# Ledger of designs, part 2: VHH binders against p91247

Target 1, 277 residues: p91247
Amino acid sequence: MAVDMIVEPKWVVQNFGNIRILDASWTFKPKADVAEYKAKYYNKFGVGMNELKNPEYLAEHINGAAHFNFDIAYYPSEDERFTLYTPEEFSSYVKRLGVFNGDHLVIYGRGKDGGMAAASRAYWTFRYYGYTTVSVLNGGIEAFKLAQGVVQSDSKAEGIRCKDAIHFPIGEVCAAKGFKKKTDCDQAFAAKGIKVGDTVVISCGIGLSASAICLAAARSGIVAKLYNGGVHELAYKAPQHLNMRVTLLLHAITVLRCTYIHFTFLYAIVIKIERIV

## First folded at step 1 (VHH)

Design c05x (framework vhh_7xy4_2)
Fold by ESMFold2-Fast, scan of step 1:
Structure c05x (fold): chain B 277 residues (1-277), chain A 129 residues (1-129)
Amino acid sequence: as target 1 above (277 residues)
Amino acid sequence: QLQLVESGGGLVQPGGSLRLSCAASGFTFSSYAMAWVRQPHGKGLEYIATISGSGGSTYYSDSVKGRFTISRDNAKNTLYLQMNSLKPEDTAMYYCATGDSWIVDAETLYQLLEGYDYKGQGTQVTVSS
């Protein structure tokens, strides 16, 4: 698939919903002790992602971006700081970041020279493992902000990704003092292609945000069905079980495919049910 | 249909050894990570060890590290657990479980195993004098 090696900030803003963004920020620190790293973090990506957090990424990253953390994606060996994992192990890590075959990856950095050195290292690492649809964001997060790109200060939790699902933040219908005005909620649903009389199934990782969005949808005249098991429960099953469970619960949807997602308590998955011919 | 059949358990004295086997069928065995988990009577599931689909990567819980060895024979669709220096606290029903082979992270696999359907009845290991 033909993608430019270098993409501009304006292009990224315009294509935000169609790309997977990775933050390649890395902070220099002394090389870790090989034996200690091996015992604590080698091939233990969940532990690494929890304990080896990057302060710059946590403070500010492009909205929805996962952190491609050099302290996790590579491991230290006796003579090398950034030793490459096997393809199987690398695949395990990047799938935890929500990266799948066919995704157009956009990698960015920050700081001196727009973080091009770090972003380029990540780019060539993905190319080494056979990914071809990979780009570097020219000028990094700073250039992205100048182009009116949206940034955030929270980390995303990993979870299930549904191909034909609408990612719906609770902030679209709720504010600090409760639900937004009905007219604001109506507009939020309309902006996602959901109208009065439509039927939707609403789910989230824990079920809490889905409940609020379901109530707002009902107030807007949308026929909302709440999936009480949450998206996190679906992640506990093999793909065959996920498809079967989803089909049993959402039989009106003829084709639904789910993969891992990055999400927070602020997001829910909304699936619009189309009339079966 | 996915099937997992555990065997090799038994009664053994403290300090003894056992080798468990798990015969897998109904899926492409070499494409999935495999794990051993155990459940002492009246307690929850405890993660023991994980092995990648290729067998190139292994991970162990701290309670068994240095004593147990996980391995697999992809030509025979069989998973193994070699248990040495057995202790009374190793007494449990042992189950094998499968996950997606891209999940070689033991903690993530352990979390997913709670939701997986175990197809086997397990194999009982009792460490007693």
Scores: ipSAE 0.000, ipTM 0.105, lowest interface PAE 21.3, mean pLDDT 70

Design c06q (framework vhh_6qgx_2)
Fold by ESMFold2-Fast, scan of step 1:
Structure c06q (fold): chain B 277 residues (1-277), chain A 129 residues (1-129)
Amino acid sequence: as target 1 above (277 residues)
Amino acid sequence: QVQLVESGGGLVQAGGSLRLSCAASGFTFSSYAMAWFRRAPGKEREFVAAISGSGGSTFYTDSVKGRFTISRDHAKNTVSLQMNSLRPEDTAVYYCAKGSEYLVTWDEVKQLLSGFDYWGQGTRVTVSA
């Protein structure tokens, strides 16, 4: 019910699939012109997320972490650098980061003192808006790497992408007497381009077939996640799968294969850059 | 590069119908909400209708509810606006627009009204009395 205010890197590594991680990195810069900011970015979170980049986040962040960007989450006013939005406006922004009621949110920073100042500011901002299941990652990204946590870069040279939905009938892994031999299941997954170490999201209209395919995938060393929700829920709670198509077929199961892609903001930038070059 | 090209505008008598189309390219069409806006002579742009990436959710401004229907065709990468029972007050240039994110709530529609990044050039609709 209650969550710890401060969580340790090893705990985060072990609970990675059950938490939502935010990078609160912020680089000091002169205060933005109030009128210019208001015209271009005030309450226009899609524009802000596409145009306002943090170079440290882009260069390195915890795998799957969205950027809680202070230049977007707050706005400059004549009297204050970090002015708070209404609860409705703030909610609109954090939903775009994949944060929903009930999620265990873990916020981290980087640099001097593990980025605890920035992470703590973000923590208290969430608490101010009534979000109670929120923690700070002790020691930031540096401590996370020392605990062998996985980090990623949004460099153009790394084409991390979600793949098209794969139609996967239960008959590929089950026969009249139950599951097929592991070797046969391994071949069925390999024939669809799925291999040991891959992560797949499995969805089904009725849920029953999905559970069997998840079990077969796990036996084959595939990291399989069962998802029983719409495209909306998938896109917001699992931003790594944003570019995947979810098809719920009565007589089949849709297997979504995703090579890691970070959150919606950075995915939009990656698409834009690839189309230019 | 994102491109939106509207078509289907024209002159029609009050009570008539028109179907507007928007051809989209340069992005993963099924992943983004799409919307129609309009600008009447001497007025600011106003929201008309929006459709979620999946097509499962639609939103309309009160003045067009029951008369206009927004739809999308994923195979053709098109968004359409079927306009029935047209009134002189519907006279405007109609614009297709791409949302920055998947549309899931009315609060997100309000966000899209202020945060639309890509707009088409528009197609003119004139409704005579």
Scores: ipSAE 0.000, ipTM 0.097, lowest interface PAE 21.8, mean pLDDT 70

Design c06v (framework vhh_vobarilizumab_d1)
Fold by ESMFold2-Fast, scan of step 1:
Structure c06v (fold): chain B 277 residues (1-277), chain A 128 residues (1-128)
Amino acid sequence: as target 1 above (277 residues)
Amino acid sequence: EVQLVESGGGLVQPGGSLRLSCAASGFTFSSYAMAWYRQAPGKGRELVAGISSGGSTSYADSVKGRFTISRDNAKNTLYLQMNSLRPEDTAVYYCAKGSEYLVTWDEVKQLLSGFDYWGQGTLVTVSS
């Protein structure tokens, strides 16, 4: 997919549900001690995300945006402030931010010159690691707010987005008199990219909507698995084929994170099972 | 810091009416879905009613037609109007804030999100 390197605030507002937004805000700090950083944070991204919070991001960020934190995405070495991780290590970090293959990434900054320096640094970092579908938001969060974009100040954003999770409202398959016609349900699944022969894992916090959606999916020829248990239960029940087991485990982690954040009676979280590349 | 403060609970006779209020602060109230939950002694929390940022509402079957959820974005306040109250409505009622990741331009208008923050609650007792 060809994407523009620079996108305008109005375009971002219009395409909000179809993009992954990253906040690249960074606050200048004295260079961390190399040995201390390596002991505490090097390749320990969960620890870094918990302890190395950015106050500007916590106070205000574009709705749903994860923080691409320079104090985590890079590490200090003897000669450099921002030393690059290996591709595998970098991939591990950005997956924690809800960034997956095929995402159209939109990176923004804030402050002086709309934060274009920070956003551009993040842009070139993603391009270095082979991410092609990446853009910079022109003018940063300030221009986005002027274009009537939605921002939030809740520190509980936690950098997690369920990119591979499909929000599937029960109303897509049910009406006042029960299930919708098979053709209507088939269209609803197709609109979400779910096709005959696909394998999906369906979960929700209450289980009621997930059960109905699972039944409708089965009628449409979709292989659906209903899981209300943890990662351990899904891993235990996974086929002994290495590729399928690894894929199911990674998608189960996404399902648990999404279910924890999105406990609702109106939705199921649907994860399409695909090979990890 | 997110803060939700419920009020309006009290003792009411069966068939009576009561109006609950929830004063919200520490977040952009107008951008989030809001809900009312209740918990009777010895039971789990039950979702009573929800309202999206755009005003779409949803109700538990047990209260549909009797309760009305509404919001005043100018006052950062959530309301629950309770009519035709029954003894089984006796519970502590909690105001809840919607999840951040369901707050989008399209989703907020039509959807109830999961709820990740609760207030301290207000007691409603329905007794003769």
Scores: ipSAE 0.000, ipTM 0.097, lowest interface PAE 21.7, mean pLDDT 72

Design c07b (framework vhh_h_nbbcii10_fgla)
Fold by ESMFold2-Fast, scan of step 1:
Structure c07b (fold): chain B 277 residues (1-277), chain A 130 residues (1-130)
Amino acid sequence: as target 1 above (277 residues)
Amino acid sequence: QVQLVESGGGLVQPGGSLRLSCAASGFTFSSYDSYALGWFRQAPGQGLEAVAAISGSGGSTYYADSVKGRFTISRDNSKNTLYLQMNSLRAEDTAVYYCAAESGLVITYEDLLQSGYDYWGQGTLVTVSS
């Protein structure tokens, strides 16, 4: 059957039972050591699927979607980050994702530009292997949700958007090979009004980025409390607003207005605690 | 520092079209922590109603059921401006239209409605009558 290369969110919602959906989200990592990767994961898709789970996919994906994980679907070689498997090996992987000949595949991404770069790469990979009934979901998971599409979470991590909170990307304290220098982290915190001696509450949707930011804060002499979803439980429920008062031993802050959202590990919410005497 | 200024309001006949603009200053539409932007309206004697919203990344849009298919929200990062294209205008669209910005990630209509609003424009009056 002929299919459109790009399909709209409403079309996907209307045809949900007749398509196979794949999440092509990928998290940047330094290129893996070729020998180490081959020893652990090369053509060992069951091991890869168990050990190389993607945090964004686990936190939120389109209901029923399988993850087309770039760290599994491709392997690193001396010359390339995303080297292609043989057709037989590729088929072995995608069959584990519930993909069979004749399926109408719809691939989506997330984040910047709706994840169209990642989704498009996956699209051309399937076309290379001879799959002709493949489409990209325009606008990614974000557009799908606006069209009233159903999403699920394989994680208990949930985020809170607070109007008076500091949105702190993990990239402010981490580089490709780990934490930035202490002086750079000190400057990143200072730029947000956080300094040595301050007390902060750090939360994120998954807990991974919040854990890293919490460690960087501790190194900078900042007293940090990590709450993976726990900040939500401190909020006062209201139809229009969630008000939160965070109380720590010897510390308390004014009520914060927060809304409940799903968000990625790329962001953490940092709340500065003012000491009340 | 964040300021929003609306323009483009006026008198228009039923079935007509109008384009509202909201010029933003004090932040950029392409920043990593971009603001979520929206259009709201308030008709005489009624409460504030959300009309349309666009995420900071531009990847997600929302429209109230009353305006779906007639109104289009868009942004121009080079001009730091938010637009609302209004087509097939009805008498019920008569209202003061406000643009608003919220620092944070707006994923759904529900998130937008439950959020407080950080920054508001002064409003621009749209009157649809014969």
Scores: ipSAE 0.000, ipTM 0.098, lowest interface PAE 19.7, mean pLDDT 69

Design c07r (framework vhh_rezetamig_d1)
Fold by ESMFold2-Fast, scan of step 1:
Structure c07r (fold): chain B 277 residues (1-277), chain A 128 residues (1-128)
Amino acid sequence: as target 1 above (277 residues)
Amino acid sequence: QLQLQESGPGLVKPSETLSLTCTVSGGSISSSSYYWGWIRQPPGKGLEWIGHIYYSGSTYYNPSLENRVTISVDTSKNQFSLKLSSVTAADTAVYYCAAESGLVITYEDLLQSGYDYRGQGTLVTVSS
């Protein structure tokens, strides 16, 4: 009904669990051929989302943000780069981004003037289609980071991960014949900013890679907690819980929130726990 | 404050490769907020966009130049570079490096809205 048109970074950090965030970053490039685009991508949002990745979004976005990709949300026509879909087609696309009626939608951009031009275009597009509970994040991702907001990267092009999550391949601690020497493993952890006495939570799709990394970490004097069940298993059984909360009850330790993550057997996510108390 | 500075030879022979480097200071080239680009202005003509690169290595080139253009980034030196092969007299121009972001719909919009930052420009003459 009545939400502020412009919201501040601190407000977004404080209300993170109660909003849906969209990244409206767009990269200038030559206009696509109309006939080719229509054949490949017009009203084929799953294909577009898979193939038309945006490098700004992949390198860095607000934790949990989906990409409102102008190359998908609009289509090129003879005289226009950004032609509007029908309301039904637009609805189909934004539902794939996790946007539903009643969500408080927060849109942001990046770069010049905090990306307000791109964010504002997306804002007015939602308003055009009758969506009223929508806001623009003042100052974009840059201002959000200055307010100590959490951002993440997806250089792998699949899934979303926390900024404080350390991408740790099993090959950093294992070779063809088993675990690498302790000194090599010690160096691998140190290179990622993990030292003796640190506490880490280790997770992967089904626990296999994470189990090996956990054992190597324990040998190196790192307090390692394996996240049993994996993020992939959680997403399968409870898809309504795209935001994962990790709580360590052993001590008074921080709670970390991560979004959906796509794991493989070759990789695990290591989260360094900042000790409180 | 972010600053960009072009460097490279001011004279290139026909058929050779034009090579220019842009040095970024006052900020990191490993920024998710900017594309790092090259623009040129031939004598008596308007600005022409050559291409841009994201620090991850993703490149976008002007279709008219794409078979001759390579843009690369060296994050360790905080620099990015342009190589334009098989040059002719038509490639004589003042070359600018630029940092750009925001919504750009057309070349005209880019020229009017401008870039976040642009170097001072360097004249490159193609002659024997």
Scores: ipSAE 0.012, ipTM 0.554, lowest interface PAE 8.7, mean pLDDT 73

Design c08m (framework vhh_7mjh_2)
Fold by ESMFold2-Fast, scan of step 1:
Structure c08m (fold): chain B 277 residues (1-277), chain A 125 residues (1-125)
Amino acid sequence: as target 1 above (277 residues)
Amino acid sequence: EVQLVESGGGLVQPGGSLRLSCAASGFTFSSYAMSWVRQAPGKGLEWIGRIYTSGSTSYNPSLKSLVTISRDNSKNTLYLQMNSLRAEDTATYYCAKSDYTIVSVDELYEGFDYWGQGTTVTVSS
């Protein structure tokens, strides 16, 4: 789908639940020593994300935005500061930020000139790797705040990260006249690496789309565990009364480390459980 | 389109009381837990409390004696009653819709999928 290269703050506020927002803020530093960087951080994105924090992003970012950190997304080489990873390695990093195929990415910066230089660099990097639905937020976080956009600063309000979360639209298993035939649903699950005998955790905002996907998965012989609003409420109010099923769901969610993303009823998050020790 | 619009903020003297409202639209309000969150100037976000679909409430222990959260599902409206206000309560107050997706056990995090634009409360003599 074609998207505008530059989107305005008001448009972003109005479309907030339907886009993935990335903060491209970067603070100038002397170029890192190549050998030292490679030993510590090269293709070790989990380590980089834990150790290479950006103070400006931590202090303030658009609500729900992940940080596309130049000190992680690129690596220093002898010839250049921002050397590009292979497509596979880049994909590994951006999946940790909650970026998946089909997402409409909106990238912003901050500071001088609304951070357009940093945001534009990130834009062209995504385009280089084949992401076509990418936009830059005109005027950055400053213009967004002037348009009454919501920002956050407490890392506890940031999304929970999940290594292998699968975004699953209800339309992949339902049509206008009800559930799609079993063979179509089987193909939808198989296309996402889910097969008979697998165990998955399915979650959405209030359980409506997740409930339908869970039923389709059960029909396909997939062991589906539903996590919805009621289960969340119970876990918060009375954790001591959690049964084995709910405990297993919470364990799967924490062990897999998930990136929380804003989504609609039409989407559910499916987490494949490889092993629970 | 989901919208949350806060109102009722303003200037209050120390020791005073204030009630904030949040008008919700674009979703089935009665089906979601709702929260209040605040941010003082130059500080991080502080969770105030939550009201579940059942009407039961859960509060930040440091604020429990000072606040009451309620809801009116017939009006799609969330309320925050604040009493015995202090200068430290000066903040922008946000209404937030719970997403019920994931909880962080490490830091007692709750996910929100929509936030209002906020309403500012200033406590000053």
Scores: ipSAE 0.000, ipTM 0.094, lowest interface PAE 19.2, mean pLDDT 72

Design c08v (framework vhh_vobarilizumab_d1)
Fold by ESMFold2-Fast, scan of step 1:
Structure c08v (fold): chain B 277 residues (1-277), chain A 125 residues (1-125)
Amino acid sequence: as target 1 above (277 residues)
Amino acid sequence: EVQLVESGGGLVQPGGSLRLSCAASGFTFSSYAMAWYRQAPGKGRELVAGISSGGSTSYADSVKGRFTISRDNAKNTLYLQMNSLRPEDTAVYYCAKSDYTIVSVDELYEGFDYWGQGTLVTVSS
C-alpha cells in the first residue's frame, strides 16, 4: 500500500487539501423491509441521497467531507443487512460522493470508540472494490476537533472541487491599489499556461473574485467567460451534486467531476478551452 | 504549437506486452487531461484510456485490467502499458490532448484533439 492504513488527526489537519474525506457515520435503525427498500432505493442513489439523509452528518461533519451512507452504499437482503452492490453500481454511488480514482481517501466515524467500527467497515468495503489508497482517521471526528480540525454543520457553504481546474487567487491580478500592471497580469496567466488568444471560463462561489479575474484576463487578450451562477449555483441546480454536465456558452459540452471545497471570496476556478469551433 | 509524438508500437505475439510513449510539447502538459485513442482497419476510432491532470484514470471496458495509462509531468510524457495483448487490439494508437483543462475521464467523452501521427500496434504471429 502507498498510504498508511491508519492516519492521525494532526496528519489529516496538515494534509487537508490533499485528501478526500468521507464520513462513515451510521445511526442504528431496524432493518428495512427488503421488498420495500428494493422498490424505493435499490440502485437509485439519487433518490437515496435525497431521502435518506443522516441527521448526525448534517449536524456536524469534517469540513468538505461527503457522507458514505451505509443505508445507501449497501442494501438489505434476506440474509444480511449490508449486502454489497456490483462494482459498477458501487462506482455509480461513490462517483456521486466525489471519489476520483487516484484520490487518497480518508474515512472517519464518530461516537463509541471514535466510530472505528463504522470507519473500518467502509475501509474494507473500498479495499474489496479495488481502492488501495484508503486510510482510517484514528479517533474519528472527536479526535479531529481536539487537533483543531475544522468542522461544519451543512454543505451549502462548501465550494466545488474540480480535478484539473486552474485555481486562481484574485491576489495574482490585484494589489491594495487595484489591478496590477498588465505585464504582471500577463505573467500570472502565463505561469498557469494561459496565453493571448486562449478561451477560459472563470467561476467562483459568489462571483466576486471571478469578475475581477475575468476583467484582468480580457485586458491580457484572453477570451474570458464568466459563469454567472458560480460553481455553487450549478451544484444546487443539478439533481446530481457530482459529475455534472455543463453546456458552455461557447457551444462546448464539458463534464465536471467535482467535490465540495470551502472557498474564500478571493478565489476563483479557471477552466481553459482551446477549441471554440 | 502543440505537438504529440507517439512511439513504442510494433509487432507482438498474442499474450505479449508493449509500452507506448507520447512526448508532448507546445503546451503546459501538467494542466491538461490526456488520452489514448485507437483505430483498427475498417473500424471507427475508439477512446482507449484517459488520465486527468490530477492523475485520475478511466478505461474502455475492452481494455480494463489489461492496459494502464500513466503520465510523467516532469518529462512531459504520457504512457500506455499494454499487457495480455489480443489480435483485436491491432490498431493505430493516437495520443490526444484535451481541449479543456477540466474533463471527466469516467465518461470517456470525445473532448480530445488528435494530434500525433499515431503508432501502429500489430498483435499477430
Scores: ipSAE 0.000, ipTM 0.094, lowest interface PAE 20.0, mean pLDDT 72

Design c09v (framework vhh_vobarilizumab_d1)
Fold by ESMFold2-Fast, scan of step 1:
Order: sequence, then structure tokens, then C-alpha cells
Structure c09v (fold): chain B 277 residues (1-277), chain A 125 residues (1-125)
Amino acid sequence: as target 1 above (277 residues)
Amino acid sequence: EVQLVESGGGLVQPGGSLRLSCAASGFTFSSYAMAWYRQAPGKGRELVAGISSGGSTSYADSVKGRFTISRDNAKNTLYLQMNSLRPEDTAVYYCAKDSYEIVIYSDSGTYFDYWGQGTLVTVSS
């Protein structure tokens, strides 16, 4: 059945035995060399899971949580940092994390704004592949600990943490430890001229901040579409579609606008034509 | 207060070169990805080139091989070296900070954030 998009720490603690939890923590690093990555890790999930361990996850994660590692779940291509695998390949990876059809997935992050950018990216990735029973833990691991949630460490691994790794101010929709309340987000969207019933396409340089804003928009009743490749990939693949507006004169003087909508799990870019007038 | 000030635009003949500069202030320049956008007369804005905080670059197909984006973190300055200019490169060029990474398209309008006033580049014989 239907699940809430955003769940609170207290709810997660109370429902701990009935959910599958994923840690979506990701540390910013330079884009990997495409040829080297393809040779070593592309579609070789067992190798990736063994060699590309995340130090933050190893040092601390919610008890029993598996790591949904962006350096494994996506691959670098010439045009983008987080390129999507086929549904079959993605399914192969997430089954290794103990995720099966029918599970209620709860995804969390850590750090600035409760890690909502990374958690939201993972949320939309699962939705993209047709998985519907998925939620984001509001406020991340920090809020979970404040709610007396249990955390663990896999080893005494030393991790190098860069305080400068967070470049994504999503402060319009996020507070210190999670998403702002719905009414505040509604006001933020309204201030930008976006209202309930609008359909928006959201993109950013690497997709993380855009993912969080997509989740906040969906909660506000705004139909939000995420462009996976971000602004950089759009410019590279389809520069003519930036600020694109296609006008076609039809019987009723109908103006059609083309917008990028990411509804397919195939590699193709899909442009949906919408009637404006 | 974030400020981006573009300069270096002007009139140039086809096949010529120009170097655009963007002086940045009010934020930690080295920590952000930067980009150049342009808007030709009667057209929407398009992303021309981007550069990450680590120096990785990306280019629109129309300018790849002709334009080079670079940055000088010590001077808080972004550059765009434009070679082999064509009439279709005529546009106002804008400098953008990647912390405004979100581009929104909606039926109620289009909202884009950019911090510069722009610099005009005209390519004509």
C-alpha cells in the first residue's frame, strides 16, 4: 500500500523491525576516470562493494542499515557523474543490499540539513525504477540518534572527512536537521511563482540538491520532474533544449511547450509536449 | 553579498578571439563550481561551459574545441577563452555560481538565478 514520502525519527524507531533501511551517505570527490571505472567497476557490483567502501558509513550507521553507495549504484560517463544502470543491473545491485519487492524502504543521509539532498536522490532513483514503497527519514542519522535510535560501526576504520565537501545550499526547503515544515516550503515555492497544480522540471549540476527540492515540491502538491543529468549534462546532450519553448499553431491557436520529463528507465531522454493555451 | 561582474565583451569579426572574465566576491570562490551562460537575441539562455571546484570542465557541443573555461582561485576570477568565433556566438554572456544549481521550468513561468549583469559579444563582419 501507500507509504508516506517523509517519515519522522520517532516513527522509524517504533517501526524498526518492519522496514528496510538504507544509508545514502556520499562524500564529494572528483569525478572518476570513465575508462578506468568501466574496466574495474562497471556492472561488477561485488567488486565495487568490496573495494569502494565509504568511511563515514563504516564508522557509523543506523543499526542494520545497508549502504546505498552512489559510487556503485551509478557510474560515471563522459556526460555525467551519476549515470543510471538498466533496471536489470540496478535490481542486481539492490538485491545484494537485501532489498526486495514489497519492502518498505527508508532512506537516510547525514551531515548538513540532515543529508536530505543525498537521501532524496536515492528516493527518486528508486521511484524512477518503479519502486513505490519508499520513504526518506527526516533529519537523517543525527535526528535518529536524538530520538534514541540505535547506531553501529562495522569497524574502527579511519575516515578522511572534508568539511568543505558540502556545496549544495538547499536552505529554501531544508532546516538545520531536515526538511522545513510543509507550510514554509509552500511559501518558498510561492515566492518563486510556483503553485499547487504546476508541473516543474528540476535540474542541478550533479542532481543532489535538485532531488531534495523535488521531494519538497511533491509534498507541496507540485508535480516535479527531475532531470537526472543536471544542467551540465543537459547542455552537453541537448543545448537547444535549455529554456526551450516550442510553439505550434493548431486549430485552437494552441501553444505547446516541451519539457524534459524523466519517466523512463531506458537510456533515452524523453521530452513531453504540453498544451499551454 | 554574492556579486559576479563580467567583462571582456565587444565587437569582433568571424574567426576572431575574445577572453571573458568574471570577478567574483561575497563567497568562497574555490569551493563552488562555476559556469558561463549566454542569451542570443530572441532566444532563451543556454549553458555554454562549466568548471567544477576541482577543475573538471564541460562544454556545449556548439562550442567544444573552440572555447576554454578556466578559473584562478587566488584571484577569485572565472575566464572564458573564445576562439574561432562565429556569428551564431553573438549573445550576452553571463557568469553563474553553481550554488544556484537549480533550473526550474513551469507552466507559471521560468525562474533562473544568475548574479552577473552580463557582457555583450557581437560577432559580425
Scores: ipSAE 0.000, ipTM 0.111, lowest interface PAE 17.8, mean pLDDT 69

Design c09x (framework vhh_7xy4_2)
Fold by ESMFold2-Fast, scan of step 1:
Structure c09x (fold): chain B 277 residues (1-277), chain A 126 residues (1-126)
Amino acid sequence: as target 1 above (277 residues)
Amino acid sequence: QLQLVESGGGLVQPGGSLRLSCAASGFTFSSYAMAWVRQPHGKGLEYIATISGSGGSTYYSDSVKGRFTISRDNAKNTLYLQMNSLKPEDTAMYYCAKDSYEIVIYSDSGTYFDYKGQGTQVTVSS
């Protein structure tokens, strides 16, 4: 299954559910001190992803795009600014970006010449490691916006990106005296596209609302999973409880095309698990 | 239930060949990269080779490049490792590993997989 090396903005908009998008934006800065970088960041991608944020990516990126950060994907050595990791080490980094085997990767940049220099470097890096289903977005984020593509600009929530998240207030399934009748709960779930046999992940900031919604879902024949504590299941947490490992779990389990999610203590988020969305 | 069952190991002379097999079940085999890793007696795990889910990309450790070939048959849910020109230093328990995209117990360095089988012993001697 060969793919085109260069894809057009309209094609990306039309195929948005079937591709994995990476933002290759990089801001020039002086080469890092080699010894300091190695002590702090070399092959420590969780630390790098937490501390080495790119301001342009955080301010604006294509909806669902992970940041392929040159300051993390490569390391400085005595003679080189962008020294290549081993295939094993590179693989561990790109898994943290939600890249699955067989994904059609689309890489874009921004700024001068549509960011084609940065996007092309990332493209050839993936090809070097043997990834064959990779393309660059012609004209970068600027051309994508002109084609009416959706961009994300909320930097408050760093890691969770699910546009299929369902906002589900506890009042949809509970009255003052307890749970609503099963038929009312069935209708509430059906109104949001959730039916018998579906599997959903439920999360909220405290767990109380999520627990009640989970019970109502189970009564309706919906398989509901609740994230609690440090147990690594199919997991999703409110932004105030996020860590990089929980974010990785969500991205690794399925190819979700999502925007950042905001939680309140007045509702839970229900995520229907789908591989292609 | 996820299962990986390795076979094909045994005792061989230096310079000999073996083909290892791994029968996989309980997951969508073609959706995951698969790896071979080995563990010599009393030592740590060593990465040997990885193959992408489609089979289109392969990676090898420098110690086995040109001697070992990783392959897969997605219709049979089976992973293979063809080992040629075997050396005494290749003596180890060999494990088939499913690449981890789910449970995060990552060291920030090291090999990442969420399941490995019971292994098959390869001894290169005499």
Scores: ipSAE 0.000, ipTM 0.103, lowest interface PAE 20.1, mean pLDDT 69

